# Ledger of designs, part 5: VH-VL binders against GTPase-activating protein BEM2/IPL2 (BEM2)

Target 1, 199 residues: GTPase-activating protein BEM2/IPL2 (BEM2), of Saccharomyces cerevisiae (p39960r1967to2165)
Amino acid sequence: VPLEDVCERENTLIPTIVVKLLEEIELRGLDEVGLYRIPGSIGSINALKNAFDEEGATDNSFTLEDDRWFEVNAIAGCFKMYLRELPDSLFSHAMVNDFTDLAIKYKAHAMVNEEYKRMMNELLQKLPTCYYQTLKRIVFHLNKVHQHVVNNKMDASNLAIVFSMSFINQEDLANSMGSRLGAVQTILQDFIKNPNDYF

## First folded at step 9 (VH-VL)

Design k3 (from k1 with heavy chain S55R)
Fold by ESMFold2, fold request of step 22:
Structure k3 (fold): chain C 199 residues (1-199), chain A 118 residues (1-118), chain B 105 residues (1-105)
Amino acid sequence: as target 1 above (199 residues)
Amino acid sequence: EVQLVQSGAEVKKPGATVKISCKVSGYTFTDYYIHWVQQAPGKGLEWMGWINPNRGDTYYNQKFKDKATITADKSTDTAYMELSSLRSEDTAVYFCARGYHEDWFDPWGQGTLVTVSS
Amino acid sequence: DIQMTQSPSSVSASVGDRVTITCKASQDIRSYVAWYQQKPGKAPKLLIYAASSLQSGVPSRFSGSGSGTDFTLTISSLQPEDFATYYCQQYYSYTFGGGTKVEIK
């Protein structure tokens, strides 16, 4: 389901599943060694996603307080899977090349950092509201994960490699050169380290 | 062209150690994982583990965690796999492969035959 | 651990035949499936990723289908260069099917 359709259906700026998963990870998962890198049980991830689809859709009070305790890596895996299965890039289909082309120029030393940040902020302001607000929530979440790197071993570069899949078309990922993948990693690493420069 | 070039075939005695190299070219070494895969003679493929060359973080198939040690050298764009305490059952072709996080493998190295002779 | 059960273990076929290879996952792995071709003495070559996406440079006679637990690789009209062993792989946690050897009849 497209991001816009979920936010419109729920009358929210950020999908409810994203908010609830990230809140739970922030509550009890920030110190988990290898958070987002080590896979959770796919059976548990599927069960959790199904619970959101079935129980969350029919009961607005749905919580992760089930006595059958969910492991942190399953919650993290559910979040990664949700983003990966969105039909559209989080930079939007219309703008993903604008973001990646800008970062490619910056990586090639074709502009100074001040100009890069200015142009990146201009692109961010053009995103539809649900894309911008969802991206902002994710970036500040990943900044919190980065702040716990001493315990969780997940710095901004590790997190950028894990999450770049959600910001790139699969065809570009299958591209043997990987230039757009490297561009997304550069963008995400900077966002995660310096969220206040952009959001 | 993206290439993974492995070191040549090795013949070892039981109890020895071997270290296989996998040199990459044509892409940024630290942007992808390097995976290792065993193929015993006449048998299928078995995943052994991966390394993120940027930090040196590794993740192993439980079967191989006490047999294999995977490392990377960013200065030479080369990944390594060391196999210790070799036994006849370790005789196999060993492949390195490029993969992204929780993704398929493309391309693969040409393979390195390790033979453990009595 | 997610087991991938591949069938058949071998098939004897002629040039021009339609060949179908199946792979069943022990758990729902969504579409995290790749298919590889391996010729004797060579490294595997990626054919299909994401269950059904054809890799660049792979002939259109190859196709993949399936989601969840049941996956299929189809060769619509077998060519002489297609006699090889084929492997499915789930890449959430990296297990391979046992392989299917496609042989000359």
Scores: ipSAE 0.671, ipTM 0.877, lowest interface PAE 1.9, mean pLDDT 89
Fold by ESMFold2, last read:
Structure k3 (fold): chain C 199 residues (1-199), chain A 118 residues (1-118), chain B 105 residues (1-105)
Amino acid sequence: as target 1 above (199 residues)
Amino acid sequence: EVQLVQSGAEVKKPGATVKISCKVSGYTFTDYYIHWVQQAPGKGLEWMGWINPNRGDTYYNQKFKDKATITADKSTDTAYMELSSLRSEDTAVYFCARGYHEDWFDPWGQGTLVTVSS
Amino acid sequence: DIQMTQSPSSVSASVGDRVTITCKASQDIRSYVAWYQQKPGKAPKLLIYAASSLQSGVPSRFSGSGSGTDFTLTISSLQPEDFATYYCQQYYSYTFGGGTKVEIK
């Protein structure tokens, strides 16, 4: 389901599944070694996703306070799976190339950092509200994970690698020499390290 | 053109160690993982583990955790896999492959035959 | 521990035949499936990713389908260069099917 359709259906700015998954990870998962890198049980991930689809869609009081959801890596995996299976990039289908082209120019030293940040902020302001708010929530979450790197071993560069697939179309990845993937990694790493510069 | 070029075939005695290299070109080495895959004679493919060349962190198939050590040298754009305490069942072709986090493999190196014989 | 059960183990076919290869996952792996072609003495070559997406440069006679636990690779009209071994792979935790050797009758 497109992100916009979820937010319209729920009358929210950020999908409820995103909020609940991130809250639980922030509650009990921030010190998990290899958070987001170590795979959770796919059976548990599928069960959690199905529970959200069935119970969470009709019951806004749905919670993760349940012994079925004991595995932090399954909660993290469910969040990764949700993002990866969105039909559009979190930069939106219309704008994903604008974001990545800007970062490619920056990586090629075709602009200074101040100009890059200004233009990136201009692109962010053009996103539909639900894309912007969802991206903001995710970036501040990943910044918090990054702040716990002493225990979890997941710094901004590791997190950028893990999440870049959610910001690029799979066919672009399959047909690329990696320049768009590297561009997304640069964008995400900067967002995660410096969220207040952008949000 | 993205290429992964592996070191040549090796013949080793039981108990020895071998180190296979995988040099990449045509893309930024630190943007992707390098995976290693074993193919024993007449057998299928078995994933051994990956390395993130940027940070050096690794993740192993449990079967190979005590057999294989995967490393990377980002100054030479080269990944390595060392196999220790070689035994006859370690005779196989070993492939490196470019992949990403929880993703398919493309392209693959040409393979390195390691033969362990008395 | 996601097992990929591939069938058949071999198939004997003629040029022009439609060939179907199946792969069953022991757990729901959604669409995280790739298909590879391997010729003797060569590295595997990616054909299909995401269960059904055709890799650039791969002929359109190759197609993939399926989701969840049941996946299929189809060669709609077998060509002489298609005689090879084919592997499915789940790439959530990286296990391969046992392979299917496609041979000339």
Scores: ipSAE 0.679, ipTM 0.883, lowest interface PAE 1.9, mean pLDDT 90
Fold by ESMFold2, last read:
Structure k3 (fold): chain C 199 residues (1-199), chain A 118 residues (1-118), chain B 105 residues (1-105)
Amino acid sequence: as target 1 above (199 residues)
Amino acid sequence: EVQLVQSGAEVKKPGATVKISCKVSGYTFTDYYIHWVQQAPGKGLEWMGWINPNRGDTYYNQKFKDKATITADKSTDTAYMELSSLRSEDTAVYFCARGYHEDWFDPWGQGTLVTVSS
Amino acid sequence: DIQMTQSPSSVSASVGDRVTITCKASQDIRSYVAWYQQKPGKAPKLLIYAASSLQSGVPSRFSGSGSGTDFTLTISSLQPEDFATYYCQQYYSYTFGGGTKVEIK
């Protein structure tokens, strides 16, 4: 389901599944060694995803406070799976090339950092509200994960690698010489390290 | 073009150590993982582990965690896999492959035959 | 561990034949499946990713289908260069099927 359709159906700015998963990871997962890097049980991940799709739709009080969801890496894996299976880039299909073109120019030293940040902020402000708000929530979450790097061993660059696949279409990922992928990683690493510069 | 070039074939005795190199070109080495895959003679493919060259963090198949050590050198754009305490059962072709996090492999190195015999 | 059970282990076929290869995953792996072609003495070559997406430069006679636990690679009209061994892979935690050798009849 497209991100905008989920937010419209739920009458929310951020998909409920994203909020619930990130809250739980922030509650008990920030110090997990290899968070987002070490895979959770695929069975537990699928069960959690199905619970959101089935129980969450029929139970307004659905929570992750349940013995079924004890495995932090399964909660993290469910979040990664949700983002990966969105049909559209988190930069939106319409704008993903605008974001990556800007970062490619910056990486090629075709603009100074001040100009890059100004233009990146202009692009962010053009995103549909649900894309912007969801991206903001994710970036501040990943900043928190980054702040715990001494314990979890996941710095901003490792997190950027893990999450860049949600910002590039799979065809570009498969056929990329690294230009678009490297551009997304540059954007995300900067967002994660310096979220207040952008959000 | 993106290339992964592996070191040449090795013949070893049981108990020896071998280190296979995988030099990449045509992309930014730290943007992708390097995976290692074993193919024993007449057998299929078995994943051994990956390295993220950016930090040097690794993740291993449980079967190989005490056999293989995967490393990377960012200054030479080269990944390595060391196999220790070689046994005849370790005779195989070993491939490196480029992959992203939790993704498919493309491209692959040409493979390195390691033969272990007394 | 996620097991990938690939069948058949081999098939004898003629040029022009339709060849179908299947993989069964022991757990629901969504669409996290790739298919590779390997010719003798060569490295595997990616054919299909995401269960059904055709890699650039791969002929359209190759197709992939399936999701969840059941996956299929189809060669609609076998060509001389297609005699090879084919592997499925789940890439959530990286296990391969046992391979299918496609041989000339």
Scores: ipSAE 0.713, ipTM 0.887, lowest interface PAE 1.7, mean pLDDT 90
Fold by OpenDDE, fold request of step 22:
Structure k3 (fold): chain C 199 residues (1-199), chain A 118 residues (1-118), chain B 105 residues (1-105)
Amino acid sequence: as target 1 above (199 residues)
Amino acid sequence: EVQLVQSGAEVKKPGATVKISCKVSGYTFTDYYIHWVQQAPGKGLEWMGWINPNRGDTYYNQKFKDKATITADKSTDTAYMELSSLRSEDTAVYFCARGYHEDWFDPWGQGTLVTVSS
Amino acid sequence: DIQMTQSPSSVSASVGDRVTITCKASQDIRSYVAWYQQKPGKAPKLLIYAASSLQSGVPSRFSGSGSGTDFTLTISSLQPEDFATYYCQQYYSYTFGGGTKVEIK
């Protein structure tokens, strides 16, 4: 289901499941060693996914307080899976190349940092509201994870690597050159390190 | 460099048990799944199962559920696969491979030939 | 179980030829497909992931395409080192295609 459809149905700017998963991770998982990098139990991840698919994340019966997914890495894994199963990149299918082109140009030292930030902000402002808000929420979440690097050992670079495939889905990646993945990593790393520069 | 190095070839009799090892290097062992793949002589690749080295959680192809037992030792960065009640049909090369973000396999071990003969 | 039907089982080709290998999934697997190359006595090597993403270090003559149920690996100009067996794989449940042996004509 497209992100826009979910948000419309829920009358939210961010899917409820995303909010709930991230809040739970922030509550009890920020100091988990290898958060998002270390895989969770597939059984737990699937159980959690099935639960919110069947029950609905907005249903009062859905809870993240369940022994089946007690492990925070299961919750984290479910979040990663959720992003990977989205039909479109969070940069949107229409704009993902614009974002990555900008990053590639910046990486090639064709522009100064301030110009890159300005142009990136302009691109972000062109995103549909649900994409922008969801992306923002995720980036700030990952920044929090990054801030706890002393304990969880997950810095912005590691997180960017882990999530690169989630921010450019396989269909989008399939239609792009290999350099696009690196560009996504660059973008995410910078977003995670300096979210206030962009949002 | 990421490497998976497997134990050497094995020759066993029917009914015996064999345990092959897969030692990893160049990355954090607990960060990725380890998969096992069977390749019978002259045949294709068949997925057997995986292990999450961090938790010890496993998932098997139903075909191999009663044949293979996959384990991992975090202290030595080594994954293991034990094959029980060996039969001639179990004669094959067995590969371990790193599951890249739980998706495709990269890189692969060099393979271990297990020969079952009376 | 998701089945991957790979074709052809073998193909004879010459250096410089365009070679196309196909895989059909029994259900929609989006772009969760990888392609591997295996030479005799060696382990498989990753060529393509996400249906069309070229693995680092793999020559550009290799390309992948497809989404949903139909997938294709293409070698634009076959080189001597490309004679090998190729496998598709879906990594929803990690099943492989039957393999395609590319032989010298």
Scores: ipSAE 0.026, ipTM 0.697, lowest interface PAE 4.0, mean pLDDT 91

## First folded at step 16 (VH-VL; from r4 with light chain Q27Y)

Design s2
Fold by ESMFold2, fold request of step 20:
Structure s2 (fold): chain C 199 residues (1-199), chain A 118 residues (1-118), chain B 105 residues (1-105)
Amino acid sequence: as target 1 above (199 residues)
Amino acid sequence: EVQLVQSGAEVKKPGATVKISCKVSGYTFTDYYIHWVQQAPGKGLEWMGRINPDSGNTYYNQKFKDKATITADKSTDTAYMELSSLRSEDTAVYFCARGDYEDWFDPWGQGTLVTVSS
Amino acid sequence: DIQMTQSPSSVSASVGDRVTITCKASYDIDSYVAWYQQKPGKAPKLLIYDASSLQSGVPSRFSGSGSGTDFTLTISSLQPEDFATYYCQQYWSYTFGGGTKVEIK
């Protein structure tokens, strides 16, 4: 389901499922070794998604700290799968080339860091509000994961590698030899390390 | 024991459609992806797409998105792949395979030879 | 997509030889690599997962190594049943290497 449709249906700026998943990871998962790198099982992820659809849709008392959901990697896997299955990535289909072309120029030393950050901020402000707010929530979450690297072993570089597959769709991936994937990695790593420069 | 059993070989004419089945046993069908892989004669392995049998969600290799349609029937523990508008270059062995989230493929079905000839 | 460049495309070897097959990824895939063996007319068989973990029932003469972008499958002492084609695969987007045919010298 398109992100805009979910947010409109729920009357929210960020999908409720994203907020609940990230809150639970922030509550009890930030010190999990290999968080986001170690995958959960599809069976556990399916069970979690079905519980959201059946009992969490409008139940304000629904929580992920239920003993059915003790596996943090299933919660993390559910979040990664949600992002990867969005019909349109959070950079939007209309703008993903603008984001990645900018990062490619920066990686090629065709612009200085200050100019890169200024232009990246301009692109971010052109995103639809729900895309921007959801991206912001995710970036600050991943920064928080990065801050716990002593225990979880997942710094900004590791997180950027893992999450790059969640920010590029199959069509855009197939149309490059990995240059767009490397560009997404560069963008995400900088966002995760320096979120206040962008958000 | 976990098994994936595919339907038998098919001979088709250009322009036809074929539907290959992959029936699973020995595990809970909805707990794993089912993947499909093409192997053209004398060629290597090429991933075509996968399905989450619980949700019905599919994800395709861009090369095959207009050629292949992957489905699953939870009531019979069977995945299907339909190939449309067959051409001679679609002649290949087609495998189904089981995989967990971001995991390798194990086990594989025995393969189904599809031959497209006049 | 993530390109998996496998080499060599073929190798002619004798029983008892050490055989090394390499696979290079165009993107850092951590350890998300599997190796498969395929004999003529048969389905692929999983040998190695997570770059270096040996699947149950696979002989210890098979080993895998590497992380990031460079990966290796090694057969320490080739046996008659090892003459087959070998494939690497990354399983974030499921691309395979081109394969390595191991033939009798």
Scores: ipSAE 0.410, ipTM 0.802, lowest interface PAE 3.7, mean pLDDT 89
Fold by ESMFold2, fold request of step 20:
Structure s2 (fold): chain C 199 residues (1-199), chain A 118 residues (1-118), chain B 105 residues (1-105)
Amino acid sequence: as target 1 above (199 residues)
Amino acid sequence: EVQLVQSGAEVKKPGATVKISCKVSGYTFTDYYIHWVQQAPGKGLEWMGRINPDSGNTYYNQKFKDKATITADKSTDTAYMELSSLRSEDTAVYFCARGDYEDWFDPWGQGTLVTVSS
Amino acid sequence: DIQMTQSPSSVSASVGDRVTITCKASYDIDSYVAWYQQKPGKAPKLLIYDASSLQSGVPSRFSGSGSGTDFTLTISSLQPEDFATYYCQQYWSYTFGGGTKVEIK
């Protein structure tokens, strides 16, 4: 389901499932060693997703603070899977080349950092509101995970590597020799390290 | 014992369709992805796609997205891969394999040889 | 996609020799690498997962190492039953190396 359709249906700026998953990870998962790198099992992820679809949509008291959902890696895995299953990534198909071309130019030293940040902010403001707000929520979450690196061993670079696969679809991945993936990683790493520069 | 048992070898003419089955046993079918891998004669392994048998969600290697259709029937614990518009370059052994989220493949099916000839 | 460049494409060695096979990734894949052994006419068999973890039932002469982009499979003392083709795999987008055929002399 398209992100815009979910947000419109829920009358929200950020999908409810994203908010609930990230809140639970922030509550009890920030110090988990290898968070987002150690995978949860498909069985646990399926169970969580099915419970949210059946219970979370009809019961506002539904919470992930439940013995059924003790494994934080299943919650993290469900979030990563949600992003990968979006029909369109949070950079959008229409704009992903604009984002990645900018990052490629910056990596090639074709612009100074101040210009890069200014142009990146301009691109971000062109995103649909729900894309922007959802991306903002995710970036601040990952910055918080990064801040707990002493315990969880997941700094901004590691998180950017892991999450880059969630921001590129199969078509864009297949059409490059890795330059688009590397560009996405560069963008995400900077967002995670310096979220207030962009959001 | 965890087992993935594939359907038998097929000989097809160009333009035909083939459907390969992969029946699992020894574990809960919906707890793992089923992946499909092509091995052309004298060539290496190439991933084709995978399915989450619980949701039916699929993800394909771009090279095979117009060639292969992957499905699963959780009432029979069986995954399927259909190859359409067969050409001689589709002659290969096709494996199914079990994998967890962002994990390696273990175990593999025994392979199904599909031969496309005039 | 993430390219896995495997070398050498083949090696001939004697029983007891140390054999080293390398795999280079075009993107940092941390430790998300598996190694498989495939004997002629058979399905691949998992040897190593997570770059260095030995699968149950696999002889201890097999070992894996590496992180990031450079990975190695080592057979410390080659045995006659090790005649096979070996493949590395990254499992973020599921690409395989080209394979290394190990021949016993």
Scores: ipSAE 0.360, ipTM 0.778, lowest interface PAE 4.1, mean pLDDT 88
Fold by OpenDDE, fold request of step 20:
Structure s2 (fold): chain C 199 residues (1-199), chain A 118 residues (1-118), chain B 105 residues (1-105)
Amino acid sequence: as target 1 above (199 residues)
Amino acid sequence: EVQLVQSGAEVKKPGATVKISCKVSGYTFTDYYIHWVQQAPGKGLEWMGRINPDSGNTYYNQKFKDKATITADKSTDTAYMELSSLRSEDTAVYFCARGDYEDWFDPWGQGTLVTVSS
Amino acid sequence: DIQMTQSPSSVSASVGDRVTITCKASYDIDSYVAWYQQKPGKAPKLLIYDASSLQSGVPSRFSGSGSGTDFTLTISSLQPEDFATYYCQQYWSYTFGGGTKVEIK
């Protein structure tokens, strides 16, 4: 289901499941060694997903306090899986190439940092509201994770790597022959390191 | 012991359809992905796609998205792969394999030879 | 897609030899790499996972190393049963290397 449809159905700016998962990780997972690098078991992830689907997103009564997904990696894995199962990149199918082209250009030293930030902000402002808000929420979350690097050993670079596949759908990956993956990593690293420069 | 047992060899004519099965045992079927891998004669391994048996969610290699259809039956602990519009190039051994989330393949099925010939 | 460039495609070796196989990923894939052994007419067998973790039951003469883009499988002392084809794999998008056939010299 497209992100827009989810947000419309829920009458939210961010999918409820994303909010719940990130809040839980921020509550008890920020200092977990290898957070997001170590995936949870698909069994636990399935259990969590099923529980959420059964209880519903509209009641806002769903809690993540359950022994079945006690390990924070199950929560983290569920979040990563959710992103990967979205039909479009959070950069949107329509704009993913614009984002990655900009990153590639910047990396090639074809523009200065201030111009890159300005242009990136312009692209971000063109995103549908649900994409922008969801992306913003995720980036600030990952920044928090990065701030806890002393304990979790996950800096902005590591996080950018492990999330790169979640920010590019399979079709876009295949169509670009993977050439966009590095650019996505670059973008995520910058966003995670300096979220206030972009959002 | 964890085992994946595949259906037997198939011989088909061009244009035909074939459906291969992969029955699992020794673990909870819905706790792992089932992957499918193609190996043409004398060639390497190529990932085709996977299914989450619990949700039925599938991901495909774009190369095979119009060739293969992967399904799962939770009541029989069996995954299936259907290959349509068979061509001589589809002649290969096809493997199913178990995999956790963002993890390696273990164990593998014994493989199923599909031969497409006139 | 993520490419795994495996080398060499074949190697002739003798029993007792040290054999090294390499895989280069087109992008940084952290340590999401596995190595498999395949003998003729058989399914692949897992040897190494997470780039350097030895699978249970696999002889210690097998080892894996690397992170990011460069990965290596090493057989410290080749045994008669080790003549086979070996494959690397990244399991983000599950692409395999082209394979390396280890043959008798």
Scores: ipSAE 0.816, ipTM 0.919, lowest interface PAE 0.6, mean pLDDT 94
Fold by OpenDDE, fold request of step 20:
Structure s2 (fold): chain C 199 residues (1-199), chain A 118 residues (1-118), chain B 105 residues (1-105)
Amino acid sequence: as target 1 above (199 residues)
Amino acid sequence: EVQLVQSGAEVKKPGATVKISCKVSGYTFTDYYIHWVQQAPGKGLEWMGRINPDSGNTYYNQKFKDKATITADKSTDTAYMELSSLRSEDTAVYFCARGDYEDWFDPWGQGTLVTVSS
Amino acid sequence: DIQMTQSPSSVSASVGDRVTITCKASYDIDSYVAWYQQKPGKAPKLLIYDASSLQSGVPSRFSGSGSGTDFTLTISSLQPEDFATYYCQQYWSYTFGGGTKVEIK
């Protein structure tokens, strides 16, 4: 289901499942060694996903406290899987090439840093509201994870690598021979390090 | 013991369709992905796609998205792969394999030879 | 897609020799790499996972190393049962290397 359809159905700016998962990770997972690098078991992820589907993420009686996903990496894995199963990149199918082209140009030293930040911000402002808000929420979450690097050993570079596959669909990956994936890594690394420069 | 047992060898004519099976035992079917891998005669391994048996969600290698259809039956602990519009180039051994989320393949099925000839 | 460039494609060696196989990824894939052994007419067998972790039951003469883009499988002292084809794999998008056939010299 497209992101915008989910938000419309829920009458939210961000999918409720994203909000719930990230809040839980921020509550008990920020200092977990190898957070997001160590994937959860698909059994636990499936259990969690099914619980959301059956009980409803918007139901206040639903809690993320359960032995089936006690390990925070199961919750983290569920979040990564959710992103990878979205029909489009969080940069949107229409704009993903604009983002990655800009990053490639910047990496080639064809523009100064201030210009890059300005242009990136302009692209972000063109995103549909639900894409922008969801992306912003995720970037600031990853920045929090980065801030806890002393404990979790996951810096912005590591997180950018781990999440790069969640920000590009399989078709784009195949067509670009990996070049777009590298660009996504560059973008995410910068976003995670300095979210206030872009959002 | 964890085992993946595949269906027997198939011989098909060009243009035909074949469906091969992979039955699992020794673990909970819905706790792992099932992957499919192609190996042409004398060639290397190539990943085709995978299924989450619990949800039925599939991901494909773009090269095989129009060739292969992967399904799963939770009631029989069996995964399937259907190959359509068979050509001589589809002659190969096909393996199923178990894999966790973002993880390696272990164990593997014994393989199924599909021969396409006129 | 992520390419795994494996080298060499073949190597002739004798029992007792040290054999090294290399796999280079076109993108940084952290440690999401596995190595498999395959003998003729058989399914691949897992040897190494997470780039350097030895699978249970696999002889200690097998070892894996590397992170990021460069990975290596090493057989410290080749045994008669080790003549086979070896494959590297990254399991983000599940691409395999081209394979390395280890043959008797």
Scores: ipSAE 0.815, ipTM 0.917, lowest interface PAE 0.6, mean pLDDT 94

